# VHH binders against Spectrin beta chain, non-erythrocytic 5 (SPTBN5), part 22

Target 1, 109 residues: Spectrin beta chain, non-erythrocytic 5 (SPTBN5), of Homo sapiens (Human) (q9nrc6r3533to3641)
Amino acid sequence: TPTMEGSLEFKQHLLPGGRQPSSSSWDSCRGNLQGSSLSLFLDERMAAEKVASIALLDLTGARCERLRGRHGRKHTFSLRLTSGAEILFAAPSEEQAESWWRALGSTAA
Short names: E, the ipSAE of ESMFold2; O, the ipSAE of OpenDDE; V2, 0.75 times the mean of E and O plus 0.25 times the DockQ between their complexes.

## First folded at step 19 (VHH; framework vhh_8h5u_2)

Design EE1 (from DD4 with I108L; at its last look DockQ between E and O 0.51; V2 from the best seeds 0.00; counts 0 for: pae E 5.5 > 2)
Fold by ESMFold2, look of step 19:
Structure EE1 (fold): chain B 109 residues (1-109), chain A 122 residues (1-122)
Amino acid sequence: as target 1 above (109 residues)
Amino acid sequence: EVQVVESGGGLVQPGGSLRLSCAASGFSLSTSGMSVGWYRQAPGNQHERVATIVSGGYTNYPDSVKGRFTISRDNAKNTGYLQMNSLKSEDTAVYYCATRGEHTYRALWDYWGQGTQVTVSS
């Protein structure tokens, strides 16, 4: 049973090594947090069938921070991975963003 | 070294068709586990995703283009495609190709092209 799952938007803010991407955009996914891993799927159908993950992120050593309406979205938080990559997420509501932040912070700590 | 380049945009009448190409260089779409996506941006708007194809072949479209747009890829040519049929004036935008790493345990990658203009007008 996943620790948390739900709809998210995401955007790559920094590449590994802290490099800037040439461009980036917000995209939609279904997130699934299980253990220390966050899986991102294209949509609810693919998440339910466990078909073709967009990404599988190891949160060991990662840092999670709540953001305050920056980067063109509300209800946002960020993940900084040990590689130096940083991914931004937006939840559908402030309550869900807070729930994700708590769950991810507990896992990353 | 690593880049994607869009081509195939232009002016077309409503009801017409265009095929966009997304040529990848400096990496392999198939052996790197990369998905290909097409996004569009009309003036004053944020980017909107219009199609995604993952390395395994699964596709996803928003309702606004479902049934009219078809994404595909030719791994031998290292190229993605977007076939756009039954075009409407509302499809007028700059179209961007983007690629994204799949199953990346330590990072998430996103590479964007420079964009190609599609204009649907009488």
Scores: ipSAE 0.147, ipTM 0.497, lowest interface PAE 5.5, mean pLDDT 80
Fold by OpenDDE, look of step 19:
Structure EE1 (fold): chain B 109 residues (1-109), chain A 122 residues (1-122)
Amino acid sequence: as target 1 above (109 residues)
Amino acid sequence: EVQVVESGGGLVQPGGSLRLSCAASGFSLSTSGMSVGWYRQAPGNQHERVATIVSGGYTNYPDSVKGRFTISRDNAKNTGYLQMNSLKSEDTAVYYCATRGEHTYRALWDYWGQGTQVTVSS
């Protein structure tokens, strides 16, 4: 079971059903991948305490793709959930983006 | 049917205050500790998150509004609030409320309001 934790930026691109959100921006978060679940926390405090996650994303059947600089950020990748929702992520480095992509890909498979 | 409705926007002078409300209906905010997010979009700018409250009552703000804005919620009323103090002209924007339903998180937010205009001008 893959595990990974680290800083990310995130942006909601599509809502469930493939709808566009009324508002969307790049925001910082802490990601925590445990098995088939990706938890997002808004700051290090919440992440450390493992409380108040802003998202608990089920990766079952999800698709993860590298975006490679699209959408105004470098080191980006997208996560499309079975619901049709799509979340964009940006990692601090290309290496981290690759690591996240691989980890999420393995989990979703 | 789920609805999210913002209110409380308007015209205010710099240094003034406004309190926005986000009334959600069609689902309960209290049962699952649902989160509420406030976003804004100024003319010609991209959307910006200005406040978030998550389960347990934990809050988060960007530096642009930290110390001036306070997010809260009343679970009994299924309503989120954004207290905005020391308003500046650059706070002028359409403010949107976002929330999520009582289910596994399939997205960051499930429901959005139509927005309320906030104008800060002398």
Scores: ipSAE 0.467, ipTM 0.775, lowest interface PAE 1.4, mean pLDDT 90
ESMFold2 (binder alone), look of step 19: mean pLDDT 81; pTM 0.814

Design EE2 (from DD4 with T59I; at its last look DockQ between E and O 0.62; V2 from the best seeds 0.00; counts 0 for: unsure alone 64.1 < 65)
Fold by ESMFold2, look of step 19:
Structure EE2 (fold): chain B 109 residues (1-109), chain A 122 residues (1-122)
Amino acid sequence: as target 1 above (109 residues)
Amino acid sequence: EVQVVESGGGLVQPGGSLRLSCAASGFSLSTSGMSVGWYRQAPGNQHERVATIVSGGYINYPDSVKGRFTISRDNAKNTGYLQMNSLKSEDTAVYYCATRGEHTYRAIWDYWGQGTQVTVSS
């Protein structure tokens, strides 16, 4: 049973070590937070079946920050992993962004 | 040093085909196999995902390329491929390869190539 699940847009802003990606733009996914892991699924059917995630991110030690609509989206927050990677997220509403921020923050410890 | 290098780009007529390769070196493969993503950027546009293959061999395509593009990988060679058939002018872009090494769970992608140009013109 996931702690939280829902539609998100995402963008990998930084690679591990704080390196810049060659391609960085917004994409759509369904996020699934379970335990200390965040899974991102590119397809709603794959999300429902819990297969073929594009990412399974370890949130241990991660930092989650609310943003103020930077990077061309509203309702945004960032997730900085201990690797130095940073992923930006945009939720469909401010209420959902707040819910994600709270859930990710409590998991990231 | 870790390197990811795309190849196989070029000029092709509409309706033609190209096969892109993504060779990765200098890092250990995850025990779950190499994950590969292909992205593209056309002039004046944002980047977009065109194909992914992840652990277990699961593949995803957006509707814009589904049925025309085929992603594959050879885990023994640390190499990904993108077969592009029935090419259209709107497929003109720089194509980038992304991958994850043994650094699973620490990012969406770990390493990127520098891109290869695909031009589809009549």
Scores: ipSAE 0.724, ipTM 0.862, lowest interface PAE 1.0, mean pLDDT 86
Fold by OpenDDE, look of step 19:
Order: structure tokens, then sequence, then C-alpha cells
Structure EE2 (fold): chain B 109 residues (1-109), chain A 122 residues (1-122)
């Protein structure tokens, strides 16, 4: 099972069912991919302790697409879950974005 | 019916303080505690997260408000709070509260309030 951890920015784009959220902004987080689950933590301390996450995303049946220079960030990709929820991510570099895209893609497949 | 209602906004002078409340009802919250995110949108700007408390009680602030804003919650009342001290003109914005219910799919946020206006002006 694929694993990956690193810093990301995230932006909630769609709620379950494909609804638009009332508010959305780019926020920093620590992503932790374990198998078919992606956990988001607000900082490395929280991620290290693994006591509370701001999101637990089930990647089963999910779609991951590279967005590159969209939504005001470089090195972006989107994650669309079977629930209809969609989260946008931005990596610190193109290499990391590619790594995340590949890891998430392989998990969702 | 799910409701998330902000209150406590208003007009205040620079250096002043306000305390915002976020009352949630109509859905089941996490047994570990209420997760709350406070966001703000100033005119012409995008939404900005200003504080978060997750179910386990961990808290996070951006540097823009760290040391001035304090997020808290009362799980028994399903209410989140944002104490804002040392307010600046740049804190002027509509402040929104976000929270989430207890469900298998743990989204970032499920429910949002209508917002409350905060104006900092001399």
Amino acid sequence: as target 1 above (109 residues)
Amino acid sequence: EVQVVESGGGLVQPGGSLRLSCAASGFSLSTSGMSVGWYRQAPGNQHERVATIVSGGYINYPDSVKGRFTISRDNAKNTGYLQMNSLKSEDTAVYYCATRGEHTYRAIWDYWGQGTQVTVSS
C-alpha cells in the first residue's frame, strides 16, 4: 500500500453531493497518505501525534487530476471523492505535486 | 434543520476586543468534541482561516492573528467562540464559522454560518 507524507495547501472546492461551500481558502496542512486514506493535519505536531485530523479522506473510487497553474497556486492537483466532495491541493514543488498525484492515483485505482 | 449561527460582531475601535459565538444545532457532533473553524472575508479579498479547533482539542492559528485571537468551545452547548483582542483595521471582515457532523466520511467542513460583520475603525 502506498504511503506518503508532506506539506500541502488545501482548498475545499465541493462538498459531498457537489455543493459549493459557503467559504473556501487555501490553508496549510500536513498530508499523510496511508493505504486508501488521506489524513490532513493543520501542522506537523498534530500530524506526528496523530491524535486529531481536520480531514480523513477515503480514496476508494476517487479521481485525482493534475491542475498545475490553477486557482491561484502552482503545482496543484484535485481530489474528487465518490461522495462528490472535491478538495484542491497545492504542493511546494512540481516534483512533490507529481509524487502526490501518482501516489493518490495509484491508491484510488 | 441544520443551523450554524454566528453572533457577537459589531463596530469596535482599534485596540478593542470582540467575542464571537458560533451556535450549531440540528445535527450530531463528534463525541470527541466540536470541531470549529473560523474564517473571515474582507472586502475584495478571499476567505482566510483565522482559527481552528479540532475534535481532539488541538488548536491552530495563522500568523496574522496568533497572539491576538483565541478560539474555544463549549461542547455541552455545541458552541464555538472566537475571542478577538488587539483588533486592527485589517481585521475588518465578515467572520464565518464552520463545523462538521459526526459521520463516516470525515470532511473538512460540513456546515457554515451566515457570517457576522466585524468592523474595526477609529
Scores: ipSAE 0.504, ipTM 0.792, lowest interface PAE 1.3, mean pLDDT 90
ESMFold2 (binder alone), look of step 19: mean pLDDT 77; pTM 0.778

Design EE3 (from DD4 with Y58W; at its last look DockQ between E and O 0.89; V2 from the best seeds 0.75)
Fold by OpenDDE, look of step 19:
Structure EE3 (fold): chain B 109 residues (1-109), chain A 122 residues (1-122)
Amino acid sequence: as target 1 above (109 residues)
Amino acid sequence: EVQVVESGGGLVQPGGSLRLSCAASGFSLSTSGMSVGWYRQAPGNQHERVATIVSGGWTNYPDSVKGRFTISRDNAKNTGYLQMNSLKSEDTAVYYCATRGEHTYRAIWDYWGQGTQVTVSS
């Protein structure tokens, strides 16, 4: 079971059902991958407490795709959930983006 | 049908205050509490998150509004709030509310409002 934790930026691109959100922005977060679940926390304190995630994403059946510099950020990748929701992510480095992509890909597959 | 409706926007002078409301209906919220995100888009600018409250009651703000804006919720009313104090002209924007239902693992946000205009001008 893959595990990974680190800093990310995220931007919701599609709502469940593939609808466009009324608003979206790149926000900083701490990602925590445990098995088939990705938890996002808005700051380190929240992440450390693990009591207040902004999102708990089920990766079952999800698709993860490298975007490679799209949407105004470098080192980006997208996560499309079975719900139809799509979240864009940006990592601090190419190496971290690759690691996240591989970890999420292996979990979703 | 699920609805999310913002209200409380309007015209205010610099240094003034506004209180926005976000009323959600048509779906059940988590027993742990309503999660709410407030976003804004100013003319010519990108969208910006201005406040978040998660189910457990924790809050988060960007530096641009920290100390001036306060997000809260009334779970019994399925309503989120954004108290905006010490308003600046730079706070002028359309403000949007986002929330989510009880279903877990689906997304960060499930539902969005249509937005409410906030104008800060002397």
Scores: ipSAE 0.652, ipTM 0.858, lowest interface PAE 1.0, mean pLDDT 90
Fold by ESMFold2, look of step 19:
Structure EE3 (fold): chain B 109 residues (1-109), chain A 122 residues (1-122)
Amino acid sequence: as target 1 above (109 residues)
Amino acid sequence: EVQVVESGGGLVQPGGSLRLSCAASGFSLSTSGMSVGWYRQAPGNQHERVATIVSGGWTNYPDSVKGRFTISRDNAKNTGYLQMNSLKSEDTAVYYCATRGEHTYRAIWDYWGQGTQVTVSS
């Protein structure tokens, strides 16, 4: 059973090494947090089958920060990985953003 | 050095086709093969994902291009492709490809090209 699962929007803000991407867009996904891994699925069937994620992120040593509406979305938080990559997330509600923030912060610690 | 280079852009009439290439070099592929994302940006519009191919060869497309665009890859050539059919004026944009190296757990994408222009006009 996942530690947390739910709908998110996401956008890669920084590449590994803190480099800037040539393109970046907000996309919808289903997030699935299991252990220290966060999987992002672009398709509900892929999420249900746990296959073909667009991302499988290692949260060990990651830093999670609440952004509270920066970057053109509400209920936002960021996830900075030890690689230097940064992914922005938007949850459907403030309550869900807090839940994600707590779960991700606990996993990253 | 790592390089990602898009090519194959150009001018095409509505209803026409183009094939874009994304040639990558200077990094190791994952054992599941090359992962590729294609994104586009037109002046005055937000960036948009238009195709991905990931682990096991699974693909994903937004509704705006589904049935018209096909992503593929040739792992031996470390090259991704985007076949774009039935092109519309709304497809006019700079197209960017993204890839990742063998360490797929550290980001969504690792490397980006500089873009190739696609113009659909009569």
Scores: ipSAE 0.767, ipTM 0.874, lowest interface PAE 0.8, mean pLDDT 87
ESMFold2 (binder alone), look of step 19: mean pLDDT 81; pTM 0.813

Design EE4 (from DD4 with S55R; at its last look DockQ between E and O 0.78; V2 from the best seeds 0.00; counts 0 for: unsure alone 62.6 < 65)
Fold by ESMFold2, look of step 19:
Structure EE4 (fold): chain B 109 residues (1-109), chain A 122 residues (1-122)
Amino acid sequence: as target 1 above (109 residues)
Amino acid sequence: EVQVVESGGGLVQPGGSLRLSCAASGFSLSTSGMSVGWYRQAPGNQHERVATIVRGGYTNYPDSVKGRFTISRDNAKNTGYLQMNSLKSEDTAVYYCATRGEHTYRAIWDYWGQGTQVTVSS
């Protein structure tokens, strides 16, 4: 699974067990895919220092699906973890969304 | 039985201060620490993140509250805090606490409270 990095917006749609969060909003981050792990950093300094990620997600067994721009964003895809948590992502372009979808789908095998 | 409960909301005048608490119980995380996020939602507005504290004690704030709000935590008590100073009418919202164990790789946030109202008005 190759390294992939880039700007994303994200929104946690479901908690583990499929529970609903009390608050949900789109945030900006830098995503970093390494092996079967996806790290999300809230700003560029944290991403550059590789510290203080808001999340480090285990993609083993996860499912990745392209979306049709639901939840008020274009170029979207979803990531459903084996925990039952679901995170929505929006990329800056359709090309990048497709690249992320392919990379995440391969990692989640 | 995991419970996350916010407290400390109320009515304050502009320029005032409040301290919110986020108490977690039933966590197996009492010895490993927890990451905490504070979010808010005002009537007619979208939800927004206002503070996070994560592994290593690193904090993050959006520009709208930076310098006025301070997040902290007491891992021995499984409690997070949000100190809100120099409050403005724009800070009026329901404030929600989100939590996660510091070594949890299964989600961004795992548990949420039900919210506490903060009203900033003369």
Scores: ipSAE 0.794, ipTM 0.888, lowest interface PAE 0.7, mean pLDDT 87
Fold by OpenDDE, look of step 19:
Structure EE4 (fold): chain B 109 residues (1-109), chain A 122 residues (1-122)
Amino acid sequence: as target 1 above (109 residues)
Amino acid sequence: EVQVVESGGGLVQPGGSLRLSCAASGFSLSTSGMSVGWYRQAPGNQHERVATIVRGGYTNYPDSVKGRFTISRDNAKNTGYLQMNSLKSEDTAVYYCATRGEHTYRAIWDYWGQGTQVTVSS
């Protein structure tokens, strides 16, 4: 039911099973939330195609937490999937971060 | 067991070229959406994504390497590649490859290599 689209930065913090990635960086993306799925696209062109997402994340059973001044970005929140993977997100503003957090929280039920 | 192994790194002069390979085993990249990401970490610097290819063959690069680096993959060989041209000293780093497993809905990346050293120096 919830839908949201907008610019984000993302950083994979944990892999499935809680493993640490060999590398992790903040990367720009376009997020598209549809129902219980969050699609991430690396640029507007890919987002427009809707067939070239870098990730299609299942939010079922996931949990979101607001992050306060951590990880080198201001308006951040984390998404922990049932796989154990955790992805950090940064929004362009506090208002957008709050909106994403609320939207993802509702979907993760 | 899933393994991801980078190769092709080494010492090269500025302006030179290298081609990195990322060989995945234990799963098929084609069934995983054929997504591959290359990352690097230079001494004293943070990690940086340098290239990504996703299903459909769409690619993305940061401005720091755009026009010089080209990411590709060979489905039959279950291997990703990073062609690096016009190398600069600033490209010196450990380069890591990331891939996704069968369950693409679980994370951005599932598997990583141990990295390969690239040194650009005269």
Scores: ipSAE 0.829, ipTM 0.919, lowest interface PAE 0.6, mean pLDDT 92
ESMFold2 (binder alone), look of step 19: mean pLDDT 78; pTM 0.796

Design EE5 (from DD4 with T104V; at its last look DockQ between E and O 0.44; V2 from the best seeds 0.00; counts 0 for: pae E 5.2 > 2)
Fold by OpenDDE, look of step 19:
Structure EE5 (fold): chain B 109 residues (1-109), chain A 122 residues (1-122)
Amino acid sequence: as target 1 above (109 residues)
Amino acid sequence: EVQVVESGGGLVQPGGSLRLSCAASGFSLSTSGMSVGWYRQAPGNQHERVATIVSGGYTNYPDSVKGRFTISRDNAKNTGYLQMNSLKSEDTAVYYCATRGEHVYRAIWDYWGQGTQVTVSS
């Protein structure tokens, strides 16, 4: 079972059903991957508590793709959930983006 | 049918205050309480998150509004609030509310309002 934790930026690109949200922005977070679940925390305090995630995403059946330099951020990748929702992520480095992509890909498979 | 409706916007002078409300209906909230995110878009600018409240009542703000904006919720009323103090001209924007249902998380947010205009001008 893959595990990974680190800083990310995230942006909700599509809502469930593939709809566009009324608003969306790149926001900083702490990502925590445990098995088939990805938790996102808006700050270190929330991450430390582990009870106040902004999202607990089920990765079952999800698809993860590298976006490279798209969407105004470098080192990006997308996570498409079975709900049709799509979340974009940006890592601090290419190496971290690759690590996240691989970890999420393995979990979703 | 799920509805999310913002209210409380309007015209205010710099230094003034407004309180926005976000009333949600048509779905059940999590036992951990209503999670709410407030976003805004000023003309010609990108969207910006201005406040978030999640389970446990934890809140988060970007530096641009920290100390001036306060997000809260009334779970009994399925309503989120954004108290905006010390308003500046750069706070002028359409403010949007986002929330989510009690189902397993399938996104960051599930539902959005249509926005309410906030104008800060002398």
Scores: ipSAE 0.771, ipTM 0.902, lowest interface PAE 0.7, mean pLDDT 92
Fold by ESMFold2, look of step 19:
Structure EE5 (fold): chain B 109 residues (1-109), chain A 122 residues (1-122)
Amino acid sequence: as target 1 above (109 residues)
Amino acid sequence: EVQVVESGGGLVQPGGSLRLSCAASGFSLSTSGMSVGWYRQAPGNQHERVATIVSGGYTNYPDSVKGRFTISRDNAKNTGYLQMNSLKSEDTAVYYCATRGEHVYRAIWDYWGQGTQVTVSS
């Protein structure tokens, strides 16, 4: 059973090495946090079957922060990986964003 | 240079068809384990996903286009396709191809084209 799961929107903000992507846009997914890994799936079916995740992010040493500013979404947080990559996430509500932030921060420790 | 380029957009009457192409260069769709997706954005709207095909063949469509749009890929040509049939005025938008790495451990990687305009008007 996952530590946390739910709907998220995400956007690649920085690539590994801290490089800026040439183009990126918000997309939706189903997030699944287990152990030190955050899996992103295309939809609920893929998440339930845990097949062909669209991303598997290693949270070891990662940094998670609530965003005060807007990036075109309301309930956002960022996840900075040790690779230097940074992904922005948006949750459906402020309460869920806080829950994700707390869970991700605890896992990254 | 890594890029994806869309083509095949244009003006079409309601009920017509168009086929969009998404040519990938600088990387291999099959070797890199990439999914292909098509997204659209009409004026004043957010991006909407209209089709995705993963490397394993799973496809996903929203209800608004199910039965009318078909995504496919030709790994030998390093190209994705979107066949759009029975087009309606509400399908008018800029269509973007995106490719996305699967099972990526370090980041989410995706490559987006600059878009191709599709206009459905009588």
Scores: ipSAE 0.162, ipTM 0.507, lowest interface PAE 5.2, mean pLDDT 81
ESMFold2 (binder alone), look of step 19: mean pLDDT 80; pTM 0.810

Design EE6 (from DD4 with I108M; at its last look DockQ between E and O 0.45; V2 from the best seeds 0.00; counts 0 for: pae E 5.6 > 2)
Fold by ESMFold2, look of step 19:
Structure EE6 (fold): chain B 109 residues (1-109), chain A 122 residues (1-122)
Amino acid sequence: as target 1 above (109 residues)
Amino acid sequence: EVQVVESGGGLVQPGGSLRLSCAASGFSLSTSGMSVGWYRQAPGNQHERVATIVSGGYTNYPDSVKGRFTISRDNAKNTGYLQMNSLKSEDTAVYYCATRGEHTYRAMWDYWGQGTQVTVSS
């Protein structure tokens, strides 16, 4: 059973090295956190079958911060990787954003 | 220079077809483990995903284009494609190619092209 799972939207805010991307947009996924590994899947069916992940991240050394309503979304938080990349996430509710933030924060540093 | 560039847009009548291309340069789609996605945006709307293909070949489409659009990739040419058939006026938009890391030990990022206009009208 995963430590945390649920629907998320995400957006690349910074590229590795801290560079701004030329453009980016919000996209949807199903997140699955097990241990220090965060898997993002295209949708609920792919998450249930555990195939076709769009990202598999090791969160060691990452930093997670609450952002509230930013970039056109409510219930947001960020994940800053050691490479300097930063990904923004939006959860469906404030309670879920808090839960993700606590779960990611306890595994990231 | 790391980039993706779209091509193949244009004016087409309803029921027509277009094939869009997404050429990646400065990185390898296959060795970087990247998915290719096509998105569209009409004025006043947010981006809408219309197709995704992962490095392993799995594809995903929303119901609005399923059966009409086909995404593919040619890793040897470092290029993604979107075949659009049975086009409708509602498909009019700027179409963007984007690439995203599927597996990133310490980083996640995406590259977006500048867009190519598709206009479906009589």
Scores: ipSAE 0.111, ipTM 0.456, lowest interface PAE 5.6, mean pLDDT 79
Fold by OpenDDE, look of step 19:
Structure EE6 (fold): chain B 109 residues (1-109), chain A 122 residues (1-122)
Amino acid sequence: as target 1 above (109 residues)
Amino acid sequence: EVQVVESGGGLVQPGGSLRLSCAASGFSLSTSGMSVGWYRQAPGNQHERVATIVSGGYTNYPDSVKGRFTISRDNAKNTGYLQMNSLKSEDTAVYYCATRGEHTYRAMWDYWGQGTQVTVSS
């Protein structure tokens, strides 16, 4: 079972059903991958307590694709959930983006 | 039918205050309470998150509004609030509310309002 934790930026690109949100922005978060679940926390305090995630994403059946600098950020990748929702992520480095992409890809498979 | 409706916007002078409300209906909320995100978009600018409250009542703000804005919720009323104090001209924007139902593992947010205009001008 893959595990990974680290800093990311995220942006909700599509809502469930593939709809576009009324508003969306790049925000900082702490990602925590445990098995088939990705938890996002808005700050280190929340992440440390693990009780106030902004999102719990089920990766079952999800698709993860490298975006490679699209959407105004470098080191980006997208996560498309079975619900049709799509979340964009940006990592602090290319290496971290690759690590996240691989980890999420493995979990979703 | 699911509805998310913002209210409380308007015209205010710099240094003034407004309190926005976000009323949600038509869906069940999580037992952990209503999670709410407030966003804004000024003309010609990108969308910006201004406040978030999640399960447990934990809140988060960007530096641009920290200390001036306060997000809260009334779970019994399925309503989120954004108290905005010490308003500045740069706070002028359409403010949107986002929330989510009891659906876990679906997405960040499920539902959005149509927005309410906030104008800060002397």
Scores: ipSAE 0.477, ipTM 0.779, lowest interface PAE 1.4, mean pLDDT 90
ESMFold2 (binder alone), look of step 19: mean pLDDT 80; pTM 0.811

